# VHH binders against Metal-independent phosphoserine phosphatase (IPSP): the designs that were tried, part 30

Target 1, 238 residues: Metal-independent phosphoserine phosphatase (IPSP), of Arabidopsis thaliana (Mouse-ear cress) (f4ki56)
Amino acid sequence: MGHEWIDAEREFKWSEDVKVESEVTEIVLVRHGETTWNAAGRIQGQIESDLNEVGLKQAVAIAERLGKEERPVAVYSSDLKRAKDTALMIAKTCFCPEVIEVPDLKERHVGSLQGLYWKEGAEKEPEAYSAFFSSQNDLEIPGGGESFDQLADRSMDALEQIAKKHKGERVIVVTHGGVLRAIYLRITQASSAGKLLNASVNVVHLRDQKWIIDSWSDVSHLSSVGFLQRGFDGDAKP
Key: E = the ipSAE of ESMFold2; O = the ipSAE of OpenDDE; V2 = 0.75 times the mean of E and O plus 0.25 times the DockQ between their complexes.

## First folded at step 16 (VHH; framework vhh_lunsekimig_d3)

Design y1 (from x3 with T28D; at its last look DockQ between E and O 0.02; V2 from the best seeds 0.00; counts 0 for: placed apart)
Fold by OpenDDE, look of step 16:
Structure y1 (fold): chain B 238 residues (1-238), chain A 126 residues (1-126)
Amino acid sequence: as target 1 above (238 residues)
Amino acid sequence: EVQLVESGGGVVQPGGSLRLSCAASGFDFSDYAMYWYRQAAGIERELIASIYRGGSTNYVKSVKGRFTISRDNSENTMYLQMNSLRAEDTGLYYCAKERWRVYDSTGKTVEKFDYWGQGTLVTVSS
């Protein structure tokens, strides 16, 4: 079965549908597959980078896993290519007719850090680097970057809108490490989200207006493919 | 060897203008954010302006609208155009690279530097 993409030229708008209320909404949050830049330790932010060979294999592995589970009613994705490509594989395997692009699921804009290697960020852009790792959540990263609060606000808004749209249903959401981190921290109020690995599967439930983390950073489906051990961790300096 | 050499300081009347220069050598200038600091007598050195790799800039409130930081990567030189100078702008001005900062919970900055010049003196007096 084929799948369709939402026209990239059209502005994404949420719509309200009347649905029968169910007890639990399940959202499977997926971090996109490994990219060339992930492998290189290069900071992407909202810069485009393609899935590498490992990332493509990871996408297949995710799709195969999810294809064996309950069929989702929809697949959502960040509008960044690495997420879209991952979502495309999932949608195809899960027989979802379309992938819905949501700009608010885009990775954090990290300002002047974008394009740098993590190992050189502190040296070449010390303010931006410090801002990124700062406990000051309202601090914007120099060079047009987002604060953590800005990221978290739009991420949670997107998550909540999706949940409202699909009450009592199961949906897949393909997004990025920073977004997942933000969602985790907002839901749990923890001090750290831990490592977020490429191609990780993360399951959250909404029940009685409460978010619950069902599973986090699951990479059991990658046993034959492999993954980068460092993952994404914005809580501490690399 | 990294070298930073400031120039352009001098004596100017209130309301006057100066243009400072920082000649950089010993590293790939275009790959680094650069900074201007100043230190008034009896006062701790403070960051006043930043210019990042992409050319974006940031200023402390006290100089915003009056000072302009810029860079010429082809000449390995950073500039600070200072207009509407005030007596409180008097101090030794330093060019810096390879600094880092730590933010506390209030946004206060603790700064450390690897390299800066000897400074150029700016005196604003009537």
Scores: ipSAE 0.633, ipTM 0.874, lowest interface PAE 0.7, mean pLDDT 90
Fold by ESMFold2, look of step 16:
Structure y1 (fold): chain B 238 residues (1-238), chain A 126 residues (1-126)
Amino acid sequence: as target 1 above (238 residues)
Amino acid sequence: EVQLVESGGGVVQPGGSLRLSCAASGFDFSDYAMYWYRQAAGIERELIASIYRGGSTNYVKSVKGRFTISRDNSENTMYLQMNSLRAEDTGLYYCAKERWRVYDSTGKTVEKFDYWGQGTLVTVSS
C-alpha cells in the first residue's frame, strides 16, 4: 500500500539526477585534415596551405564519424582555410548550416620559421628554431612569432568562451596542432601532449568548472584513408 | 546591456602620444579577452591589439613596440597607450569584446558576436 508511494519518491530522485548530469559541456576538438605543406614537411604556422587529396578524404571520414554521434549544436573553426574547409565538411554532415569562425583558434605564429622545411630550420633560422623548441614559455619566436604563453592564453580564452555559450551541450571545434598542444598542457599541466595527428579527434569536458580530458589523439576513423605518422613536431623533432 | 565607451582621442603631432580608454559595463569584464581595432577613412576596421585573461598581449606588426594594451579589472577599463604616433595611425579607434564571425559554403563571412563602442577619433597631423 505505501510501497507505490516509495516508488514515486525514487522516480522523482531519478529525474533530479538526470537534470544535474546535463551540466557537462563536451567539446570535440579536431585537428584539420592533411595539407600539401604537412605532406611536404613544410612549416605553415599562419601561412595558408590547402587540404591535399588525403586531407579531403580525412575531412569526409571525420564528418562521417561525427555524423553518427550525437548531433552537435554548433561547429567552430579557426580562421585559417585548412581548418575552415575541414569544419565545413563536418557542419554539412552534422546539419549545421553555418560555421562560427574564431580567429583566436588560429595556429601559432612561428615567426621566421614560417615557409621553411622543418629539416632546414636549424640551419637557416637557428634562433627561431631554438625558440620554437625552447622550454621557455614566454620566449617569442623571432620574426613576429608567438611565445607558448601567448598561444596558450588565447587558445584557452577561446575554449572558455565557447564553453560559456554551450553549457550542457556538445560542439565541434576545428583547430591546429599547436593550439591542441597548448590546450592539453594547460588542462593537464603535463610536460608533453604526445603526437597531434591530422584529422585526430580530441575530446574535452567541462564539468563543475573543471576541464577533463575524455580522450586524446583518436584516429580510429582513419583506418582506410590513412594519416601522417609524424604528427605535430612540438614534441618530437623531424 | 553590454556597453563599451572609448575615450582619450584627440589631435596630436607626429611622434606624440595618446592614451585611449575603453570603459566596459553590462558583462563580467575580467572574464573576457578584449581587443582594440582602428578604422581609417574608407578602410575596414583592423585588429591592432589583444589582451587575454592570462595576461598575454598580441599586437599587429605596424604598432608593436609603439602601442601598449593594458587593463584594470577593478575599474572595468581597458587602455591603449600609443607612443611614437605616425600620420597613418589617424582613424577611429574601437574596443571590442568578441571577434567571432559566421561563414558557410559560399565563403562569405559576417560578424556574429562582436560588440563595439562608438569609437574615439585620433588625428595625427602637424
Scores: ipSAE 0.752, ipTM 0.886, lowest interface PAE 1.0, mean pLDDT 87
ESMFold2 (binder alone), look of step 16: mean pLDDT 77; pTM 0.739

Design y2 (from x5 with T28D; at its last look DockQ between E and O 0.58; V2 from the best seeds 0.74)
Fold by OpenDDE, look of step 16:
Structure y2 (fold): chain B 238 residues (1-238), chain A 126 residues (1-126)
Amino acid sequence: as target 1 above (238 residues)
Amino acid sequence: EVQLVESGGGVVQPGGSLRLSCAASGFDFSDYAMYWYRQAAGIERELIASIYRGGSTNYVDSVKGRFTISRDNSENTMYLQMNSLRAEDTGLYYCAKERWRVYDETGKTVEKFDYWGQGTLVTVSS
């Protein structure tokens, strides 16, 4: 009486993980780590500067935080080195094979103020200094600088394009204080964006063509590394 | 399919003017920033002008005050008015709707333009 071993091939039905297509796009906006110029109170604008030792540690801290969260589908960055270096750290930790460079996420060109110290800006370049702090949004900063409107338009366009490509997904965007300020003000229509600290994590959501600020200026991941308390505040004179 | 078609190039004397056009199709033209690039012989392609959805424009220093970028969303067309042309303005001019690049962990950067046309040649010569 031959025991017919009925090989019950259990068809492992791979449960199609119904990816509930989230109707919400999440963009994590990150300000780059501290640079030598940030520490010195020197105006960078679009001038290249390197992350200092603190900035490098901050970049690691950001990466570690984000690495513990939902994996992003992409990492974007400004084409400035301080942002790229921060983005590369994040991308590595989040297992993103590449960083997408978006030039329109570049810091505000601040004209003749670039390279000066904030403490000397009013004296050495009074017109440019006045323009930078002006409430006139269409006023260009002397020396080839951008108006707030120029900054805000290109920043929002970049943000919108990224969102369109990643509907219902999570992405990381590494950029700068001026860009973050512009985005915040355009989204909220508030009078101020508050302090924008180096290595801050900022979360925005897009739902039904509406932008919402979920969290802003979060630096909880920097408790062991530290950060400059001054931050970036384009709305107040130093 | 996205298509961009540049036109308006030609030969002009120094100090002369040209108006370039970029006809766009295959996408919602009004929803995108648009850009003009140019490439001179033996030189890398460079961005020269940008126009954003909000109406703001940006220019590289070498063309400021001489070139004007504009758009007509009703016609899906972008323009570049070029005045006071110089010999150094000679090159192939391209329009684009994106200008993103990618770089890897090694820092190597590769230009990645999603869409541009065949270009239109501008020659400024005496």
Scores: ipSAE 0.855, ipTM 0.927, lowest interface PAE 0.5, mean pLDDT 91
Fold by ESMFold2, look of step 16:
Structure y2 (fold): chain B 238 residues (1-238), chain A 126 residues (1-126)
Amino acid sequence: as target 1 above (238 residues)
Amino acid sequence: EVQLVESGGGVVQPGGSLRLSCAASGFDFSDYAMYWYRQAAGIERELIASIYRGGSTNYVDSVKGRFTISRDNSENTMYLQMNSLRAEDTGLYYCAKERWRVYDETGKTVEKFDYWGQGTLVTVSS
């Protein structure tokens, strides 16, 4: 059927690979750099907040690390600016001329909690706060928020679609703490994904239709620039 | 050849109902999230509802509680049940299987998937 040049299958740059089987798709998942609201302890969800000075330096550090690793064939991001800006830095250093924006990788809508400080959430929006930390996976957060299942379904669908386009290849995907948590829990069936730190690198593999966690929550590239120790931890109670 | 065919539009009174259908062919329907968009005259298409392979759904606030997206994978068909219709719901309704865009340092974004059917027209008026 038809396709545009942007939607074209990758037909360039494979001449060096010589039809060698590569059964593993590697997806490097990155949580965006620190934002002003991250530093303030303020709940973003789908509200925009810019990378702060630390976040910009973190994006440089991520890009430098990934530029020294095997070159990815593509860079993907959510449609939120903090993720897009982090992804652009990576793409520049990894010689990817453009970034693919994937709206289903945007952070969880957290309803009436959006805009509040984490410390005030339980008092100001007790029902939404309780819903966010609930173990009931189909419970939507009051105020138009998403349930865990809604978030996880769209996150996994996006991940599967990316993997489908890149069999045997390596790609970078910049997204958010909630999305990373959902992916981890869906792949592992564990009870917790741990803390999801700003600018962390998290690697998953798809082989023979099976997802495998290769590494998780790696911040080794941030020793000089630093990172917030709080991280995202949807499993822990405040 | 990928084909998405919308149907079920028409003219209805405020408060009325319509059921839209999206017949899909040329791809593995069950392997994709599916989306409904609408376009009022003179404005850009907007996402209104999504349905994912796991069965979860999402809606924009303006239609939540009034519209229901569903799918029948055995018939390669997605539906949009629209109840309590309002004049602001008037427009062309499209289905889609992709929502990706591309961008660079200029900040300009363009849709990666540039296929849209004719849509099905919904007109809500007295």
Scores: ipSAE 0.729, ipTM 0.878, lowest interface PAE 0.7, mean pLDDT 87
ESMFold2 (binder alone), look of step 16: mean pLDDT 77; pTM 0.743

Design y3 (from x4 with D61K; at its last look DockQ between E and O 0.02; V2 from the best seeds 0.00; counts 0 for: placed apart)
Fold by OpenDDE, look of step 16:
Structure y3 (fold): chain B 238 residues (1-238), chain A 126 residues (1-126)
Amino acid sequence: as target 1 above (238 residues)
Amino acid sequence: EVQLVESGGGVVQPGGSLRLSCAASGFTFSDYAMYWYRQAAGIERELIASIYRGGSTNYVKSVKGRFTISRDNSENTMYLQMNSLRAEDTGLYYCAKERWRVYDSSGHTVEKFDYWGQGTLVTVSS
């Protein structure tokens, strides 16, 4: 069975479906596979970077894992290629007819940091670097970047819309480290989200209008593939 | 060796204009954000304008709308166009490239180290 992509030229719009509600909505949040830039320690933000060989293998591993679990009713993805490519593999294996692109699931725009290496960010763009790691959540990153609040708002909105559409169902959402971090912190109100590894599987439940983290940063499916140990951690300097 | 040389300072009347220049050498100019500082008599040096690698800019409130920071990467030169000058704009103006910053656990700058030029004096008086 194949899958189809939503036409990229069509504007994404949320729709309301009438469904029988169950007690728990399950959203499996997936961080995309490893990219060339991830491996290099280069800051992507919303810049496109392809999955590398490891990332492709990771995508397969994710798909295989999820394919053995309860079949999802839908697969959602950021419109960035690295997420889409990961989602494509998952959708295919899970026999989902389409991947739904959601722009609000896109990685954080990190302004002037985009394209830099993490190791050089503090030197070349010190204000942007400081802003990125700042505890001030409403601080926008210089160069057109988003504040954490902006990221978190749109991320949670997307998550809420998906949950609303799929009450009592299981869905897959492929997204990015920054988005996952934001979601985690909004749900838990914790001081840190910990490391978010490429190709990690993260499960959240919505029950009685309450979000619960069921599992986080699970990479057990990558035992034969491997992963970058550093992961994504926006709470501390790399 | 990093070298920063400011020029363009002088005496102007209130409402007047000046254009400052900063000639940079000793590093890849286009790869770095650059900054203008100023220091008035008896007052600590303050950041007034920033220009980043991509060309985006930031200003302190007191100069916003009046000052424009720009850069010419081909000439390794940064500029500060100052319009509608006021007496309170009087001071020594410095071009700066940051060397490094010390951050706290929240990513806030607690200490900053910069390269500075010798500065150029701007005097706004009737």
Scores: ipSAE 0.142, ipTM 0.626, lowest interface PAE 1.7, mean pLDDT 89
Fold by ESMFold2, look of step 16:
Structure y3 (fold): chain B 238 residues (1-238), chain A 126 residues (1-126)
Amino acid sequence: as target 1 above (238 residues)
Amino acid sequence: EVQLVESGGGVVQPGGSLRLSCAASGFTFSDYAMYWYRQAAGIERELIASIYRGGSTNYVKSVKGRFTISRDNSENTMYLQMNSLRAEDTGLYYCAKERWRVYDSSGHTVEKFDYWGQGTLVTVSS
């Protein structure tokens, strides 16, 4: 009855379908676990702050979730310790023994705001505070801080370079709230990325040179360990 | 084959100016961020300036306001205009197209650059 022909045709069509699907690059973007300064409502920027006990448990929860999914071919992180520590936990569980450090994925330098509590920013550093929230995308934050354009340009360049190395593959990238916001806004042209929660999972796809948001701000893996509800278009604000 | 070639170094007096060039080939130059590094004798290379696809630039504090990074995508060339040179600017200057590092849970870190230029020497002396 020509069953061999039918099987060959089905296998050929299956191969064509797989090839089309394999042209999709999946990047799982993770915001690092909670730090002591996150819990305190204190502005980190590029200042180092360690994962706290909740943050470590969040890293375990992220790793367990991602370990149940298709194995990534690589794990990337910013060069800040809070992101590297989160990425190492994921890499261990996903059997990626090395992490690739990408300095351009570090959090926004927020100038004179770094080290302040969010609640004191407007009073103590009004110009830096205003610059951080400004709609002027090329305005640098006083005190050596970055403009939104500087942050977004380096964030998107890093994302594009990672995607170019991993066509049709799945990778994990651990980074920060400001970087995630910049990526979201550049991909969608929206005015807000919503809350960018610690230990959230945010999935983007690159298909035919077009970025697509697959899911954003997913914290479903944190139901037992918990997470800060606090966020704004960036880190550490309710 | 990826190739990066630095040029424009030389000897100048303090307060002087130099313009460095980095000629790139073997890759689509306009698709990449580009970086300048500096290495003084006995010290590890340090990043001093970056330029991104969107046109944004970034500088370390010690050179901001004195150095200007730029690029010409039609010539596949990056530049570093160095003004108000100081003795501490003396060193080998390198261009790069990547800044990534590999590390593991053992704390071992390996520098991961695909290609470096050969460097161009800048000497600032009286």
Scores: ipSAE 0.732, ipTM 0.877, lowest interface PAE 1.1, mean pLDDT 86
ESMFold2 (binder alone), look of step 16: mean pLDDT 78; pTM 0.742

Design y4 (from x4 with S105E; at its last look DockQ between E and O 0.02; V2 from the best seeds 0.00; counts 0 for: placed apart)
Fold by ESMFold2, look of step 16:
Structure y4 (fold): chain B 238 residues (1-238), chain A 126 residues (1-126)
Amino acid sequence: as target 1 above (238 residues)
Amino acid sequence: EVQLVESGGGVVQPGGSLRLSCAASGFTFSDYAMYWYRQAAGIERELIASIYRGGSTNYVDSVKGRFTISRDNSENTMYLQMNSLRAEDTGLYYCAKERWRVYDESGHTVEKFDYWGQGTLVTVSS
């Protein structure tokens, strides 16, 4: 057995690994920057609230980080303004002239809780509050709210459709805490997704029709700007 | 090529029922979420119901409890059962497989992937 034969064997193994890696779709999921209602502890759901001054600075920090990484081929966002504004900052810095708006990436409709302060929820809307924190995945939140299954089905369908268009490519997707939680739980089958921090970066891969979490809830780009420590915590119990 | 063909529209009295169909071809139907929209005169198309691959459904408040969306993946067909029809339900009904738009900092948005048929007309006469 010659040295050249051994090198050919090693090269063949490495080329197989490269082919597997080259068929990996990378989706960088971003929670939008801080809003005035985030800072106030007020429940948004599908109600619009603008990025505040911190949120705008967070969007700049995200854009600068992603602009130093491999250029994405597209930037996607939910149709809510806070996500669209964060995505526009990223798209500008990453040289993507347009953003693709995906309505199914919209935050969970949380029914009668929308507009309340979190501290008010249990008292003012006990049935909706209980439903939001329920482990019953098909329970709709009173007031037109979505069940976990409704949220997760639309979130995963949106993620799958984006991935289908970008085999072997890298894209950025700006969305919301509830959507990120649903994606994480559907991919991992875990009981908790942990905190989903404003302006966090969360990376998933699709390889051979299987979703893989590469990293989750990364806020390393926010050291000078800061972020709310509470984050989105849909796993909390009353 | 993608084709979506709506059918089942007609004239009906208030309180009546209709069942709409959306026949799909040119793509793997079971891989997509599907949507019903309606358009009344002078109004933009509005989403009224959606159905996802796992079977979850969403409805706007104005039709919830009266309309039922469903799909048959073996027939590449989506349905909308409409009960307790009201005059306000009059309009053209369209099915779609995507709802995406593009936008930029100018604020102009357009549908990115629009696979619409001609629609099917529902008239609720009183």
Scores: ipSAE 0.706, ipTM 0.871, lowest interface PAE 1.2, mean pLDDT 86
Fold by OpenDDE, look of step 16:
Structure y4 (fold): chain B 238 residues (1-238), chain A 126 residues (1-126)
Amino acid sequence: as target 1 above (238 residues)
Amino acid sequence: EVQLVESGGGVVQPGGSLRLSCAASGFTFSDYAMYWYRQAAGIERELIASIYRGGSTNYVDSVKGRFTISRDNSENTMYLQMNSLRAEDTGLYYCAKERWRVYDESGHTVEKFDYWGQGTLVTVSS
């Protein structure tokens, strides 16, 4: 069965449908597969990079896993290619008719850090690097980057809108490490979200207006494919 | 070896202008953010302007609208155009390439390692 892409040229707008509400809304949050830049330790932010061979295999593994689970009613994705490509594989396997692109699910814009390697960021862009790892959540990253609060606000807004649209249903959301981190921290109020690995599956539930983390950073489906051990960790300097 | 050489300092009257230059060598200039610092007598050295790799800039409030930081990557030179100079602008001005910095919870730099020039003196007096 095929799937359709949402036309990237069309402006995304939320719509509200009246549905019978069940007790629990389930959102499966997926980090996209490994990219060439992930493998290289290069900072992507909102710069486009393609899934590498491992990433493609990871996407298949995610799809196979989710295809064996309850069928989702929809697949949402960041409009960045690495997320879309991952989502496309999932949608196809889960027989979802389309991938719905949501711009607010994009990775954090990290300003002057974009394109740099993590190992060189502190030296080449020390302010931006420090801003990224700062505990000051309202500090914007130099070079047009987002603060953590900005990221978290739009990420949670997207999550809330999706949940509102799909009350009592199961949906898949493909996004990025920074977004997942932000969501985790907003939900749990923890000091750290831990490592967020490429192709990780993360399940959250909404019940009685309360978010619950059901499972986090699950990569059990990658046993035959492998994954980068470092993952994404915005809580500490690499 | 990283070398930074500041020039252009001097004595000016309030309201006057100066243009500082920083000649950089010993590293790929275009690949690094660069910074201007200044140190007034009896006061800690402070960051006043930043120019990043992409050319975007940032200023402390006290110099916003008056100072302009720029760079010429082809010449490995950074500039600071200072207009509407005030007595409080008096100090030793330093060009800097930073290796790292640490912010406190308020966004203030509490630790850093950087390369400095010898500085150029700017005196604003009647």
Scores: ipSAE 0.713, ipTM 0.900, lowest interface PAE 0.6, mean pLDDT 91
ESMFold2 (binder alone), look of step 16: mean pLDDT 78; pTM 0.748

Design y5 (from y3 with S56T; at its last look DockQ between E and O 0.02; V2 from the best seeds 0.00; counts 0 for: pae O 3.6 > 2, placed apart)
Fold by ESMFold2, look of step 16:
Formats: C-alpha cells, sequence, structure tokens
Structure y5 (fold): chain B 238 residues (1-238), chain A 126 residues (1-126)
C-alpha cells in the first residue's frame, strides 16, 4: 500500500513536469546550403544565387537529419530562393506540406558590396567595406545597405513572432548567416557569433520569455558531404 | 478581431506634406513590427516603410529621406510623415501587421497571413 502511494505521487509529479516542458518553444535555425556565390567568395546579400551541387547535397543531409528528429509543426524560410530551396527539401522529408515565407528573415542588404568578391571589396568599395566591418551598429552600408541594428531588429522581431505562434512546439527556420549572427548576438550579447557555416543547424529555445542558445553552428551531419570553412558571407566581423 | 484603419490621405500639391495614421486594435500593438505599403492604379502593392519593436526603420529608395515612419504604442497608432511629395507618390496607402506567405511543396500559395487596412488615398496633383 505504501509503495503504491509513493509511485502514484511520483507519476503525478511527472505529469506536472510534462506541463512545464510544454512551455518551451524550440526553433531550429538552419543556414541555407552552399551557393555558387558562396563557393566563389562572392558577396550575395539580397542578390539571388542558386544552391550548387554541394549545397543540394547539404540540403538533403540536413533534411535527413531533421527527419529523424522530433517532427516539427512548421517550416519557415526567408523569401530568397537559396533559403526556400533548402526549406522545401526539409519540409518534404519532415512531412510539413507548407513553407511559410517570412520576408524579414532575408539576408542583410549589404549595399554597394553586393555582387563584389570579398577580396576586392576594400579596394572597390572602401566606404561600404568599412561600414560592413564597423563596430558602429547603427551605421548603414552605403548603396542602400542595412545597419547591423536594422538587420537585428527585423531578425529578432521575426523570431519572436514565430515563437508566439508556436508556444511549446518545435519549428524549423531556414535563413542566412547575417540573420543567424544577429540573432546570436542579440540573445547572448556576446562580441562574436563565431563562424556560421552553410547548412549549419543552430538551436534556440524560448522559455519563460527568455531566449536560450541550446546549440550553435552544428555541422555534424556534413561529414560525408563537406562544407566551406570560411565565414565571410553576411556573418563576417573584424 | 484585428483591425487596421488608415486615415490622413487627401489631395496635395507637389512638394507638399501629409501625415498618415494607422489606428490598430485587436492585438498587442507594441509586440509587432508594422509596415506601410502603397498601390498606384494597376500596379502591384509595394512595401515602402517598416518599423520594428527596437525602433529601427527601413525605407525603399524612392521614399528614403522624404518619408518618416513612426509609432506611438500608447495610442496603438503608427504614422507616416510624407514630405516633398511627388506625382509618383499618388496611390492608396495601406498599413500592415504581418508580411508572411504560405507556399506548398509545389510552389502554389495556400494561405496569406498579411493583415491590411482599407487604405487611404493620397493624390499629388498640380
Amino acid sequence: as target 1 above (238 residues)
Amino acid sequence: EVQLVESGGGVVQPGGSLRLSCAASGFTFSDYAMYWYRQAAGIERELIASIYRGGTTNYVKSVKGRFTISRDNSENTMYLQMNSLRAEDTGLYYCAKERWRVYDSSGHTVEKFDYWGQGTLVTVSS
């Protein structure tokens, strides 16, 4: 009789613990697969560039990994094709019939740097190059480019709106290096987000109105496919 | 439940100014980014300005430096101050709360989550 009472109380407490766990929203942030311009060291920003062969294989690898994990209730993406193509692969494998496009998850507009090779940026567009690497967070990049604060505000607002729709649920969000860097820096208030690699998986949690980094820049699923190790796409900082 | 009501449109001369308002209800206004769009006759609706919770703003090139988006969270109201108006600024101006679209795996749109007001007409004429 006494043993049964103790077991019943533990089962009741377990039910209460499950309720607390349901208040955690998990957002799996994915950087899109490698593009032809990533491989060339060419600055994309909001200019379209297609996934290359490696990028397509990376998208398959991400989709296979996520398809073996807890099933997400939705897949979100930036409206840029490279992110949408990666997200569609994930959605198919995870049996999510729809991709929700969120324009505010688009990569940073980097002004007159867009289209240049990174190696030529300082010479050809010194003011834009300097602005991109500046620690002045409200400095807009010449040529219609966004400041870090503009990028970070829209990135965090998008993340918060997604989390609001999915309390206690798990979703996938496919976006870009600059957006991921901005999210990381706003959540942690750190000085660096490290390298943000193509096809990386980055997991954040929202619990009790607080954002927590669960894991960051995970490329363990890419051992067979490979990945570029340079991080100069929208995530570079001096 | 969600309502967005634009006001403040009218007829102005080139070079003139106008202040648009967007009164919001049915949601916690301060929790959301807000957007202004405009639509000329026969043309697709275009985003022209956005304002985020952190206070940053973005503008399209054609209005940057002439238009100022702002918000008053205590009044649940967003504004668009329009200076140095040009004939090309003529159109219906809409405020929006969300800018999301849904696509299925075949690329067909299935659902749209944009919330629009009825619009307020701005006419710039001599």
Scores: ipSAE 0.753, ipTM 0.884, lowest interface PAE 1.0, mean pLDDT 87
Fold by OpenDDE, look of step 16:
Structure y5 (fold): chain B 238 residues (1-238), chain A 126 residues (1-126)
Amino acid sequence: as target 1 above (238 residues)
Amino acid sequence: EVQLVESGGGVVQPGGSLRLSCAASGFTFSDYAMYWYRQAAGIERELIASIYRGGTTNYVKSVKGRFTISRDNSENTMYLQMNSLRAEDTGLYYCAKERWRVYDSSGHTVEKFDYWGQGTLVTVSS
């Protein structure tokens, strides 16, 4: 069965549908597969980079896993290509007719750090590097980057809108490490989200207007494919 | 070896303009953010303008709207166009490239190491 993308020329708008209320909304949050830049240790932010061979295999592994689970009613994705490509594989396997692109699920804009290697960030863009790792959540990264608060606000808004639309249902959301980190920290109020690996599966539930982390950073489906050990960890310097 | 050479300083009347240049060598200029500092007599050196790799800029409040930092990567040169100069702008102006920073656990800079030129003197007087 073919899957379709939402027309790229159309602005994404949330719609409110009247649905039968159920007790639990399940959102499966997925980090996209490994990209060439991930493998290289290069900072992407909102710069486009394609899935590499490993990433493509990871996407298949995710799809196969989710295809064996309860069928989702929808698949959402960041509008960045690496997320979309991952989402397409999932949608196809789960027999979802379309992937719904949500711009607010986009990776954090990290300003002047974009395009640099993590190992050289502190040297080449020290202010931006400092801002990225700062405990000051309202500090914007120089070069047009987002603050953590800005990222967290839009990420949670997207998550809440999706949950509102799909009360009592199961949906898949393909996004990025920074977004997942932000969501985790907002839900748990923890000091760290831990490592977020490419192609990780993360399950959150909404019950009685409360978010619950059901499972986090699950990569059990990657046993035959492999993954980068460093993952994404914005809580500590690389 | 990293070398930074400032030029363009001089004596100018209030309201006047100067253009400073910084010739850089010994590193891949286009890969690094660059900075202008100044030091007035009896005052600590202060950062006044920054230009990042992508060309975005930042200014301290006291020079914002009057000074413009720019770079020519093909010439390995950074510039500071200074307009509407004031007496308080008098000082030694330095071009800088950061070597590294020491960060605390919160990601704040606790120590910074820089490469500096010899500076160029700007005197604003009537």
Scores: ipSAE 0.031, ipTM 0.430, lowest interface PAE 3.6, mean pLDDT 88
ESMFold2 (binder alone), look of step 16: mean pLDDT 77; pTM 0.743

